VHH binders against q9lmt1. Designs and how they scored, part 28

Target 1, 351 residues: q9lmt1
Amino acid sequence: MLEKESDLTAMEKPNNKHAADSFSSEDLVSPVKKAKKSEEVSGGGEAVAAVGNREAEEDKPSFVSEEKKEFLVEADVAEDKGARHTMEDVWVVLPDASLDFPGTLRCAHFAIYDGHGGRLAAEFAKKHLHLNVLSAGLPRELLDVKVAKKAILEGFRKTDELLLQKSVSGGWQDGATAVCVWILDQKVFVANIGDAKAVLARSSTTNELGNHTEAGNPLKAIVLTREHKAIYPQERSRIQKSGGVISSNGRLQGRLEVSRAFGDRHFKKFGVSATPDIHAFELTERENFMILGCDGLWEVFGPSDAVGFVQKLLKEGLHVSTVSRRLVKEAVKERRCKDNCTAIVIVFKRV

## First folded at step 5 (VHH)

Design c22 (framework vhh_7ocj_1)
Fold by ESMFold2-Fast, scan of step 5:
Structure c22 (fold): chain B 351 residues (1-351), chain A 123 residues (1-123)
Amino acid sequence: as target 1 above (351 residues)
Amino acid sequence: QVQLVESGGGLVQAGGSLRLSCAASGFTFSSYAMGWYRQAPGKQRELVAAIYSGGSTRYGDFVKGRFTISRGNAKNTVYLQMNSLSVEDTAVYYCAAEYTKEVGDFYYVEDYWGQGTQVTVSS
C-alpha cells in the first residue's frame, strides 16, 4: 500500500523494520504511485475521499428503491498494551447511536484514537468528536452525502479547536490520530487522520443481479484509509509549504512521524492538520465486515491476512466479541506486537 | 483455491546454506509482489526479502549480502537462497503474495500467506 512507501524512502526507520509490512507499496517504480499523485493534483480532498468504492454515491441522496433491505450491525472491540508500559489507545463502540436521537435513521459510530505524548488528546476526542459532528448537522432523517461530509469536517475542526484551547490552559501538548466510522441507514462514512487504518472485507463474484453465485467466495480486503505520514509525497509537500522540515528519519521537525493529528499544538504552525480524509460507500450484500485497527495491529497483520483471520472465525460461528479478542490475542501473543494494539470488528448482517 | 506451499526448510549447521521455494497457485502470479517473512520464538514477524512484479528487490538489514530472493514467473514459484546461515536465522519462514491496486482513493489489496516452513540453524 502507498501509505507505507515512507518505510522504503527513509534511510533510518528502526521502529518499523521488524513489522509484518505490506510490501507491494514499497515498489517505488510502480505506475500506481504516479496515478495517485495525478489524482491528488486534479481532485479535491473531499472529492478524492468520496471516490473509491464503486457502490458509493458522491454528494447525492441515496434513492435506490422504496423496498430497501435493512442491515444489522454487530461490533466489538479488543485491546492490549503489548510491550508498552501505558495504554494510550482509546475507542468508541456505539452499534446503535441513534438510541440517543429518537426518530432518526439508524446511526452507528465506531472510532479508535491512538494517543501520543500522553492520552489526554485521545480522551478529549473520544468525549467530544461524535457530539461535535452531530452538532454540525450530521443528518438525522434523510441521508445527504454532502451534508454528512460537511458535518464530519466541521466536527473534526471544532474538536481540534476546543482541544487546542484545553491543551493551552492545561499546559499539555498531547496528540492523537483517529480512524472513525459513521453508518447512516445504508451509507458508511470513514474519516481518518494519521496512521490508523480501516479495512473492508467485500465479497467477490456476483451474477448480473448483484447476488453471489458461489458458496465460499473469497473476501477481498479494501483499505479505506490513506495514512498521513510526514514523508509521504503529498503530505511532505504540504508540510514544506507551511515551513516545516522533515528530518532524515522521516519525522516532522525531527520528532513527529504522522502529519495529521488532533492536538500536537507546537506542530500546528509546521503543518500538522486535523483535517480528515473522508470516504463514503453504500452497504450492499457484498460488504461483510470492517476491521478498524491502530498502528500496532497493522504492524503484524496485512489487510487480507486480517480479513482471512476474521472470516475464518465468523464462519466457525464465533460471536464478534470473541472474534475481536482472538484477533488482538493473535497479534500480541502469537505475532508479538510490541505496541498498543486495539481493534474493532464491525459485522454487517442482513435482517 | 489460492495456495502457497513452502518447501526447503530444515536443520542446517551454522555457515551452511538452504534454498526455500514457494509454489503458488490460484492467482496471476506475475502481477503479485512476492516475499519472505520470518518469525522466531518471542519475536514479531519481520520482512526477510521481497521481490516486486517489476523485478526490484528489498531485503531486511540482517540478511543483506547473505540471502537472495528470486522468482520464476513461468513456474509460479519464488525462491529464497540463504547463505552463511547463523543460529540467529532460526525461525519459521513464511511465503507471502501481495497485490495492491489503487481504485479511486481506496486501495484494493489481496495478500496470501503460506503455512510456514521451519529453519533451524545449529551451532
Scores: ipSAE 0.012, ipTM 0.379, lowest interface PAE 9.1, mean pLDDT 77

Design c23 (framework vhh_7ocj_1)
Fold by ESMFold2-Fast, scan of step 5:
Structure c23 (fold): chain B 351 residues (1-351), chain A 123 residues (1-123)
Amino acid sequence: as target 1 above (351 residues)
Amino acid sequence: QVQLVESGGGLVQAGGSLRLSCAASGFTFSSYAMGWYRQAPGKQRELVARIYSGGSTRYGDFVKGRFTISRGNAKNTVYLQMNSLSVEDTAVYYCAAEYTKEVGDFYYTEDYWGQGTQVTVSS
């Protein structure tokens, strides 16, 4: 049963004592430090720069009202099977979802679902997740960030409930990871389960003296998602408490690398969760584009490398459709990606 | 560290009552929303009841008026009082702890699940 808006509103305003207990210094600092260290180790100097941009953005005063600026969102997708015989990735590209979204808020929606054990879970998520998020109370008239996050959370939960029922009746065990984006007016919401990744390309802060140079500042890659793998300490602990075992190669019950996914009904009792992490941020002049990719893309592209690749092509005047195809072609043909490879490039243009 | 232990399940006759308990450890219980979910064979897992950290509650449509969720923060325990039971209430009942927090620009979610307890209602 879908959670109702009135219940979500009550949940949004927790008791101040409970809020304080929920946000202990240890809880806040330890997970952030671990995520930062993982990003620094895996991505090198570019990953450090990306993390630095996120920290700088966190320091910005949220109470300061800025003049509303209108942005045009241009996006396209590209996909390739790699060396696989089947394509288990599915995607959603809705640059203007407002036509199907009752209300006055502009809405755009993008998603990649990376299927494993078949494509049925990914197909189910593509068909139902966005509708379930809308039904759970995604804001239609006035943006409330907490209401939007609660709607996304409930949409994921409801989608998995319905998917698991279909998997039982249909006799299938397929699973899927997800990276999903909703843009409501000028606010971006990124939700993920599993190991697909969203990366933001963001301009450096304007320096008065630097504005007179012909050489532009490079874009920084900001990783917007945290991967959910069974081997990571937080996820491993949760899985082990559910009676799951992590093999020496980091796989749940020796099979599943990810700790969160839609479906995977036989692994739910061992701690596989469909609960997403959600990141929200405001669109400003600094946000240039986003890259959404399945694990196959990110195996052969570091975040900063992908941002640099896309930036170069955009500066050459190529359209987003050509850019996305070139990115996937580079991953598969030049960088030898063997898995299904899907990427969505989302470009923010000021009107 | 985190553990949820359900108790109180069993066999009961239609029209009877049953109280489920879920003892929690390894986390700050008062900060979490606590829920009961159920799943019958061949059916989707569904929300039975949820109680938020602030004490507000939500119920599934088929149990409203019959079931009551409550929590004892001092004892780290959540309860489900089940009255006027019917054969359609037969399912495995799961205790869940649900937590959301905002860390910088991230909205982070966690959930923990018990192993479940069988409730069987005979005619």
Scores: ipSAE 0.000, ipTM 0.347, lowest interface PAE 10.7, mean pLDDT 77

Design c24 (framework vhh_7ocj_1)
Fold by ESMFold2-Fast, scan of step 5:
Structure c24 (fold): chain B 351 residues (1-351), chain A 123 residues (1-123)
Amino acid sequence: as target 1 above (351 residues)
Amino acid sequence: QVQLVESGGGLVQAGGSLRLSCAASGFTFSSYTMGWYRQAPGKQRELVATIYSGGSTRYGDFVKGRFTISRGNAKNTVYLQMNSLSVEDTAVYYCAAEYTKEVGDFYYTEDYWGQGTQVTVSS
């Protein structure tokens, strides 16, 4: 009885005010983008007169010239099967993706794909998602944030479309969650479907330039992704509108814990979506590093605990490759992670 | 609430100069990215210039070397100095801000736009 078209729109634009507003508020409200001719009362003459007054510029704030504040991006990955028979996680580490996509913008790309029901959907996403995002118009010369977000959305859509066609032809039903990062110039874009997480380690403040010998501010763990689980209120509503049923144990159609994934061909009609939430932020001196992890990592590490673990090792002077490996080994050997465990650590160094 | 108010547009002869201003309110201006976009008749809206919170700048190829974006954090204002104007620079110019809000342990980014200011360059 429910409208399939309306339900599909709800899947792409859940009642997540922040995600929906960030992607579509200005695009949906075309009148806001159309410059209004000012028919309303103009301000007073004193305010207008100030525009032409040279002396009004006596108390000038500091102006910044065209100086590039660049970041070096150092990253590495580690993985372990845990107690599983198979490894269904795959990953991408491209600290200089501009080598594959020539342009003048710095580009870096990182991703973890956590397969379920097999490895084929994760492998397909690893091979095709980044290329589909690039083909959809990811900026190469000058960053336009709206264009970048649209390219990421279209890349996810096209990847799932092609993946589903291959799953039909191949007779498989594998699915995969994804956490993906693109760094364009000084902006970070984080896109996720499912229950993998990206966590940012951020200094509490840099507004007061203290002594370099002074104790640094503690790093705060900021979760950059919202998990897409069937039991989550917004996802539950979307699934129910699609005619999907969430069992008493919190699983879509009694099977899937996640509500968004690539693939999962048989669950698409019940509301499994490949539409990501996308978050963007600017790199400043406050952003220290990011940790990307599959659900296996986050089962045994809280975000703050993981940030503290990585921060300690980085302060000891360990390279990011060693840090990533030690994080995964801690998860599997000391904390007894039983699932596949994959983590990427991305360190931002100001040049 | 977040408000962006553009000023400084108008009619100018080719080879002339204009300075656009955008007064921002409702957020911590110094922490956020500001930009200028334009939309010429019959064309898509395009990015003219960006200034990041740290003060780094980026320009569209068609304006590089002629336009300068700057910010005055004390006055919560972003500027676009436009020199050596050509008829092809005729467009409505829009100020934009990228605002990031922390909600619990999550970051959400929202874009805000001004109403636009007309720039007309005659030959």
Scores: ipSAE 0.025, ipTM 0.573, lowest interface PAE 7.7, mean pLDDT 79

Design c25 (framework vhh_7ocj_1)
Fold by ESMFold2-Fast, scan of step 5:
Structure c25 (fold): chain B 351 residues (1-351), chain A 123 residues (1-123)
Amino acid sequence: as target 1 above (351 residues)
Amino acid sequence: QVQLVESGGGLVQAGGSLRLSCAASGFTFSDYAMGWYRQAPGKQRELVAAIYSGGSTRYGDFVKGRFTISRGNAKNTVYLQMNSLSVEDTAVYYCAAEYTKEVGDFYYTEDYWGQGTQVTVSS
């Protein structure tokens, strides 16, 4: 992909102000973001005016659990250290089906942690984040979207708190970015810190004549994560307010390209945050698959290119294990990715 | 329907100049960020230069001061002016187009790539 200035253009509200108007509501299966919601996403806004809307949309418990029986989730991971001498990427695959746990919601969990300065922060996050999210109240019996989001936020906060404590006692400074997915019943939650990315492949609606051609029913690449780079206007402002400096090469204190990570103890006072952005959406027949990847994958694959690559292999009948391995092999061997390269492919199959 | 067609590559002597062009069709050119990547044998594909819909530019560290990217929205074309070429600039150069929009709670993205054009710099 093009450098992060493309993401900066996407992150700038003025440049994206009319994006929702470019697509009919019929093209979107997930709810369209409202002006009130956009203000709330910025960490403030019209709280009193928006409270009722939030409760009605986000906090209403799901009473329909049968939808999960219509979807089979298949996923696998592949990794390659690239040209690096060490592997600092760590991943998580934790499927949990309600059939194995009668009376609980379906819960599947996938994550990639991209370590920097060593592997210890990534390994800590792999071991503790999901447990801390569960401990913070992730719904197990009845889906409550607001409760789920609060549990994820608290899980990230507690994980970083405990990680920093261990980094002090152990004398290490490791950090890690994270992209994490939880599938609760038919709802997907995506949380990220740093520059790892989650991309969704979603089909368009059938045309009026019922024709299903690649042009008439293409898969759209939808980026579900906002990268946290020190050079991005919102992150740069936050860092500068904390007394941090962004060098001419775009790095916090001349070292970190990312503005959010677990760990990085020595940079916390300069504004490195472990607070994730969280996106939620509902699984329908339009959601085909997701690709989670560390920054190494996304340096050599644009989102639409990766979606097209995966779609082609899936249409050839290849299993998700083979698809994930082929994607990483393409990135490392053909496109010569030098960094650690890890990808998880998650396929949603309709009954 | 979408096409990116590179031209202007070839053989040039060290210290010389080349101008690459990329003609785009099948999308609203002015809305897209445009860029040039290169891949030398045995090396990672790397960003050479990018120009965004708003006109801002970005360059890879090894080409700053030598290369200039520009765009002609009326002609749906992006250019890369390469000056003071060295043997190290020998690579296949790829034109890329990227579009990102926020739609509801998601980002809609599209990326397109040309077939590449060979640039060879001799001593």
Scores: ipSAE 0.012, ipTM 0.452, lowest interface PAE 9.2, mean pLDDT 77

Design c26 (framework vhh_7ocj_1)
Fold by ESMFold2-Fast, scan of step 5:
Structure c26 (fold): chain B 351 residues (1-351), chain A 123 residues (1-123)
Amino acid sequence: as target 1 above (351 residues)
Amino acid sequence: QVQLVESGGGLVQAGGSLRLSCAASGFTFDSYAMGWYRQAPGKQRELVAAIYSGGSTRYGDFVKGRFTISRGNAKNTVYLQMNSLSVEDTAVYYCAAEYTKEVGDFYYTEDYWGQGTQVTVSS
């Protein structure tokens, strides 16, 4: 039994990403329901700014002193093989990507590539994706959200094209899922293929009674990525249109659980896609941190539990490098993650 | 305060039955998916059974036909009826609540977990 408060906090309830994914996948398979973009935009805009427009609206000129809203981005990664013989996860941590992003816009880039069938596809994506996104026209001077999204889409397409050519010449069939983040100025872009996941920890402004509490401002876990599994209705439809078959156990051609990945050369004809979902949001005082994780992390941590774990350590004043290591150690040593386990923690600090 | 409180665990002989209950408070119970997970010593946590807000259910392969999950929204309680228990069912059983709301292009996921209840099946 737990006797101390620190013991209670350290003994955070065990989380199971596979269980959380099971809920999510079953909810998606059951009723089909429209997402309301206006509700999200309304809620976010209302909390972020008293009068904020997504359009290029200009405030009336004022001679009152300017107020700055700037964020320092701190990030680090941790990894562990788990019980596996090989390590197939690779990662990118560039909290200042100025060497790779010549221009005046602030740029930060983070990614996890979760390899399957070997590590070669993940290694290729690590080496080439960011460069291909830059080459495709990622904004360097003035942020244009549509241009940025187009550059990311083209970067993924080009990376997979080149990867597939190399897989043919090299005689390998490796594949990899990806979760990738670019921070341009005050805007965050999240791109994913497969079942690697990005989770945002976002502050609540008030409790249900309108009271502001200093102790334990609750952070909500927001899943920023939609998993691409063959069993999901939209993915299943796309696969079937391409002549692919989804087995009763939910696997494409009886083998792949994911419907999107880099590589997987022999499954491209059956509908495996490297086209990412891309989501963008603005950094405000409400966004505290993000957790990027491969499938192994999320098998033993649900999103809310991972957010609570990281929040506690950050509140204790621990550096992000220590926080990321503690998160992976908890997953592998205490929660018995047997798969490769990789996590990136990205912290947004007001300057 | 959100709480999930498990009860009904204990020692039972192989072939016996046990009924687990999980009393929930502090959230809108009928909107949440409810589930049971288990973790045996030296093994990963696995899904035993889930029941969604719409009433559909999901079971782990090794418990299909033996276990039944149900919910009583009026009492904010989820149940797991465990029949034909075997030694391999010995584990700590955890109650979980999960709500995933799709808003625009994002998913908001909230999950809550109980402290767990020990189930021990003897031969």
Scores: ipSAE 0.000, ipTM 0.187, lowest interface PAE 14.4, mean pLDDT 76

Design c27 (framework vhh_7ocj_1)
Fold by ESMFold2-Fast, scan of step 5:
Structure c27 (fold): chain B 351 residues (1-351), chain A 123 residues (1-123)
Amino acid sequence: as target 1 above (351 residues)
Amino acid sequence: QVQLVESGGGLVQAGGSLRLSCAASGFTFSSYAMGWYRQAPGKQRELVAAIYSGGDTRYGDFVKGRFTISRGNAKNTVYLQMNSLSVEDTAVYYCAAEYTKEVGDFYYTEDYWGQGTQVTVSS
């Protein structure tokens, strides 16, 4: 019954040895690279021989190009706590994310992880996601778009799997949304879970008469991400089918506004998924820059407004580090953003 | 347009067998991962078995060795063979389909669910 136990709250971590299986729709996502070991693939190891996951992009011959023009990528980040006492946003800025490997593709990686309920899930994702994506087969020598997308998807799944194990053993329940970018040669991949956004500034094309109208015209703001909120019809339907309840204020079990996140282990049974949407596009002369931002930035900046703000400063000759700082300062000081505010500005310069 | 229709559920005695079928329509079946989930009264929905487009399978620990999932791409159907049934297998069984699809420059993860079929195991 009662003993010399003084910390009953220290015993609030029962069931640490029993990990529940993942019960979200992400369990059904195709694991084309499903891990196997020779000692566990005896006999029925035909999965290795019958893995029909070879890339079938016949229109990408491996030959040395005579002369390849490329883009110079310049990026920087700025952050501010806003009115919060803690900073739960973390970020990644890796203009060269594939180092020390002869023949590697030009690879850049940028990400914002917006933590909730603490910083631990965001920090875990920052430390592990890119490495898990590389380990899942992100192309390093010759770009295969389908392989890249599969690697990103698998990396998200593996990261959440390992994060949930750590959260159980550590007794924490933190969660994090993510907006992530990988640039492989001339191709950009944008992956997101939750409500952080990536916005692209793209030059206008010719008008209906074939005349160029780009000089003096504002850049178009293209939203590259789809937000995952519990209130949105498709997400709401998935959550309700999993037995989750969405409150009148649009929150899962009265708590979570987002329907997809890393971590949030107590909400996985109600349909919180770490499966990202992925958007891929080609870098051309039309793509000027991207803005990645947490929900705090986008609360006070509309996409077109943010693009106009950044474009003006770039035209004044300001360096990307100054531009990112001015953007966050405007959001917090002038527009009174009360949440953590983090932004990454990525500028593409044709050489 | 998308439909998943489960069949084959019913009442069976402990130690018996049932075969569930799920007929799919309105999407490219061979590209989708297919799965069976179950939910007993007062319990969470849990994965029973999954089969991926490449033919790989995954099973919940509580059904390994007793249940077998298979698919017939030509008939757009996924099956669950349930052997050595116990009272603890009593639940509504749901068919599910999931795919990360490419639409233009976007890759969306979408899922579809059937209405469920009742399986009741008596002692």
Scores: ipSAE 0.000, ipTM 0.201, lowest interface PAE 12.6, mean pLDDT 76

Design c28 (framework vhh_7ocj_1)
Fold by ESMFold2-Fast, scan of step 5:
Structure c28 (fold): chain B 351 residues (1-351), chain A 123 residues (1-123)
Amino acid sequence: as target 1 above (351 residues)
Amino acid sequence: QVQLVESGGGLVQAGGSLRLSCAASGFTFSSYAMGWYRQAPGKQRELVAAIYSGGSTRYGDFVKGRFTISRGNAKNTVYLQMNSLSVEDTAVYYCAAETTKEVGDFWYTEDYWGQGTQVTVSS
């Protein structure tokens, strides 16, 4: 919780009665719509796109060979309103995100969107961000992290552009933070705006069997995301250059604690950005699992504490669905989390 | 300048085999990913197989174990060997060449498509 204890001004999430309960993933894009988008972006060649020489960069056969290694990804989500009357968090759990897109990139996609001022921005991001990232040219094979980074950046930009248009026509001003993960074969991309976090549990050494879920070894918690709060020096400087004012309690225009979000239409002129930070890494025998959580989870769990909690339950043989529910239950019932609490646990197993 | 010319399509009985070829010209073939897509009447275009510049391959689940993609960089040609064909494989098969390009601060996918070749599998 040290990362959240630096916050001297607590932002309570607005009470909104938009809470929707859904455990089933909807198709993000119909096959017909997907084919049209791929043809618009690549001229109809989505699955072989995005492999090539860029500037002076050489083609790297080793990246191609890594696709032959197979990891089983098991993931589940849990959520709880905490002490709030409404639920403004939404989530995405797609172990095979290509099922909605016949013949396209096979990837896993996971995301938490933490709504504020209502649920509408989070719902829009859930429906459109992954499609917009794929349409921007997320490659089937990766020659360089910059290609995927550009696709993710454009996906975030396009999603916010379309979201803002809908917010104007609909007369709403909802906003949402995001933590998003894409897994392309053995390469993981983590993108965030706002104060949700992704934490990786990583072994200090590989085991003899190459099993990422092997019990017995202490795991290191690695924070993969950088929070975007108005009080942080770089964010504060960007906001001030845009004519925004940070109040003495650390809030943009006295209202927003976060400096980056989807939506928040009335704060865009003051420097609220939908530009994510993006981190990429390779899956090896050392990576055991990831925990994605909204700010409510991280207020009551430090990264190392959350990794230790999840590791203990996995060692006891509990399924990822039970582990995610126990984590959220611990946060809300034992650790007194008062805010909406959503967590996704993603477990990596080598096949 | 860029051309992709497919050949090898035709009529075949269920259980038979066909080999498709795609001859490429007008670009640096070895730097591009090459692939085969198909489109049956009333259905969306779908990926059949892809082979990347480094030689790795990817297949649609419906053709794994039956089809094999390969490339000959010296001949600027990509091939699709289709075995154990079924009526459900009936479609127009398209050759595609794809790469990512950087132009200033922008990234884009550059792709080229052949005219397609008909594959018809009879019962």
Scores: ipSAE 0.000, ipTM 0.134, lowest interface PAE 17.8, mean pLDDT 75

Design c29 (framework vhh_7ocj_1)
Fold by ESMFold2-Fast, scan of step 5:
Structure c29 (fold): chain B 351 residues (1-351), chain A 123 residues (1-123)
Amino acid sequence: as target 1 above (351 residues)
Amino acid sequence: QVQLVESGGGLVQAGGSLRLSCAASGFTFSSYAMGWYRQAPGKQRELVAAIYSGGSTRYGDFVKGRFTISRGNAKNTVYLQMNSLSVEDTAVYYCAAEYTKETGEFYYTEDYWGQGTQVTVSS
């Protein structure tokens, strides 16, 4: 029989029956500051359990739980080569990934891979990353946020491992940055390596007070990704510890601006990593849309400006396909983006 | 400056034991998870055992009950005690260090790898 001491002993030996063959687990996560959860407390006093008030008492739910509001996800992509002769950006738009990868949880997947030195690393990541994340245990039946994050980490690691093997056998040195989104049920997971960026358009906290139905409610741009550039202090320190040198123009070994990427076989020994930053958040009435873009988009659009541009077009009733095309056209034709420019707009519509 | 140096590998008879050590330098050892991976010729690298900063452990299915991972934070060293060795345990064994930290709304993982030590089990 289990006792308090047995429960403590069991807690000391967690059961990892379905853990992947990888070095990722929740035990690796350092303590972080807990985000404050504000909730309405006006209704709840202490309920004293009445024992013996009735000769027989049965659990009588007095109210049916309100149905959880669902979101429809509408998304599309637009791309333009800019002033470049080649297009090295590659993308994924799977608003319903369950058609290819069965499960009971809603699963949507979006990604932009920005190739450098050729397209081969970006194309490899497009073909394999999502499959490797699924194989690493991305939840498809019941959502567990820690399990999802571990699956994404392992998927990135496995994808780079296999990509590097193929780059050796194929004799190529291509690399790619990545910004990737998975939507599981009501949770969004954003993972990035390099300088591609995801931006969320979110109603401010004041909008919770009832201006949601009124025209002109403001949206705040929230940057969901941290760029990995060789010049940034934490990345620079990590690169220098690996024996890498950062040139006066901010490039690793005089060539790479980014400090993290898939591929880049010859720069791995100098600290180029495929380990992503991952951010997760809940979809509520406040989340309106996301913009994923390669570095070319973000060179000519600030996050708040991009959110305002997209919001205006959506308020005019334009379809997400038209909105994404107009965003890229503005970047390239009006704002003179010279690089490959790819953007995915993901709209959350309330049902 | 970051180094992981494996030792303790060698040739052993089936049913025998070996103890691997990995000496770490250049990072805050106590904050990192430490692990052992192995790779046999023609096979993929697989997890053998991991020990996390809090002391919890994880093992690959093929080594449960036979191998024990431990760490000495004062010595910046992780150990793998390998008992009841079989020919199937023949591989190059790699030491790995990993740190995953959440900061605000982001998290990141750093990993470091040793050069490996050969373990050969004869019948």
Scores: ipSAE 0.000, ipTM 0.157, lowest interface PAE 12.8, mean pLDDT 76

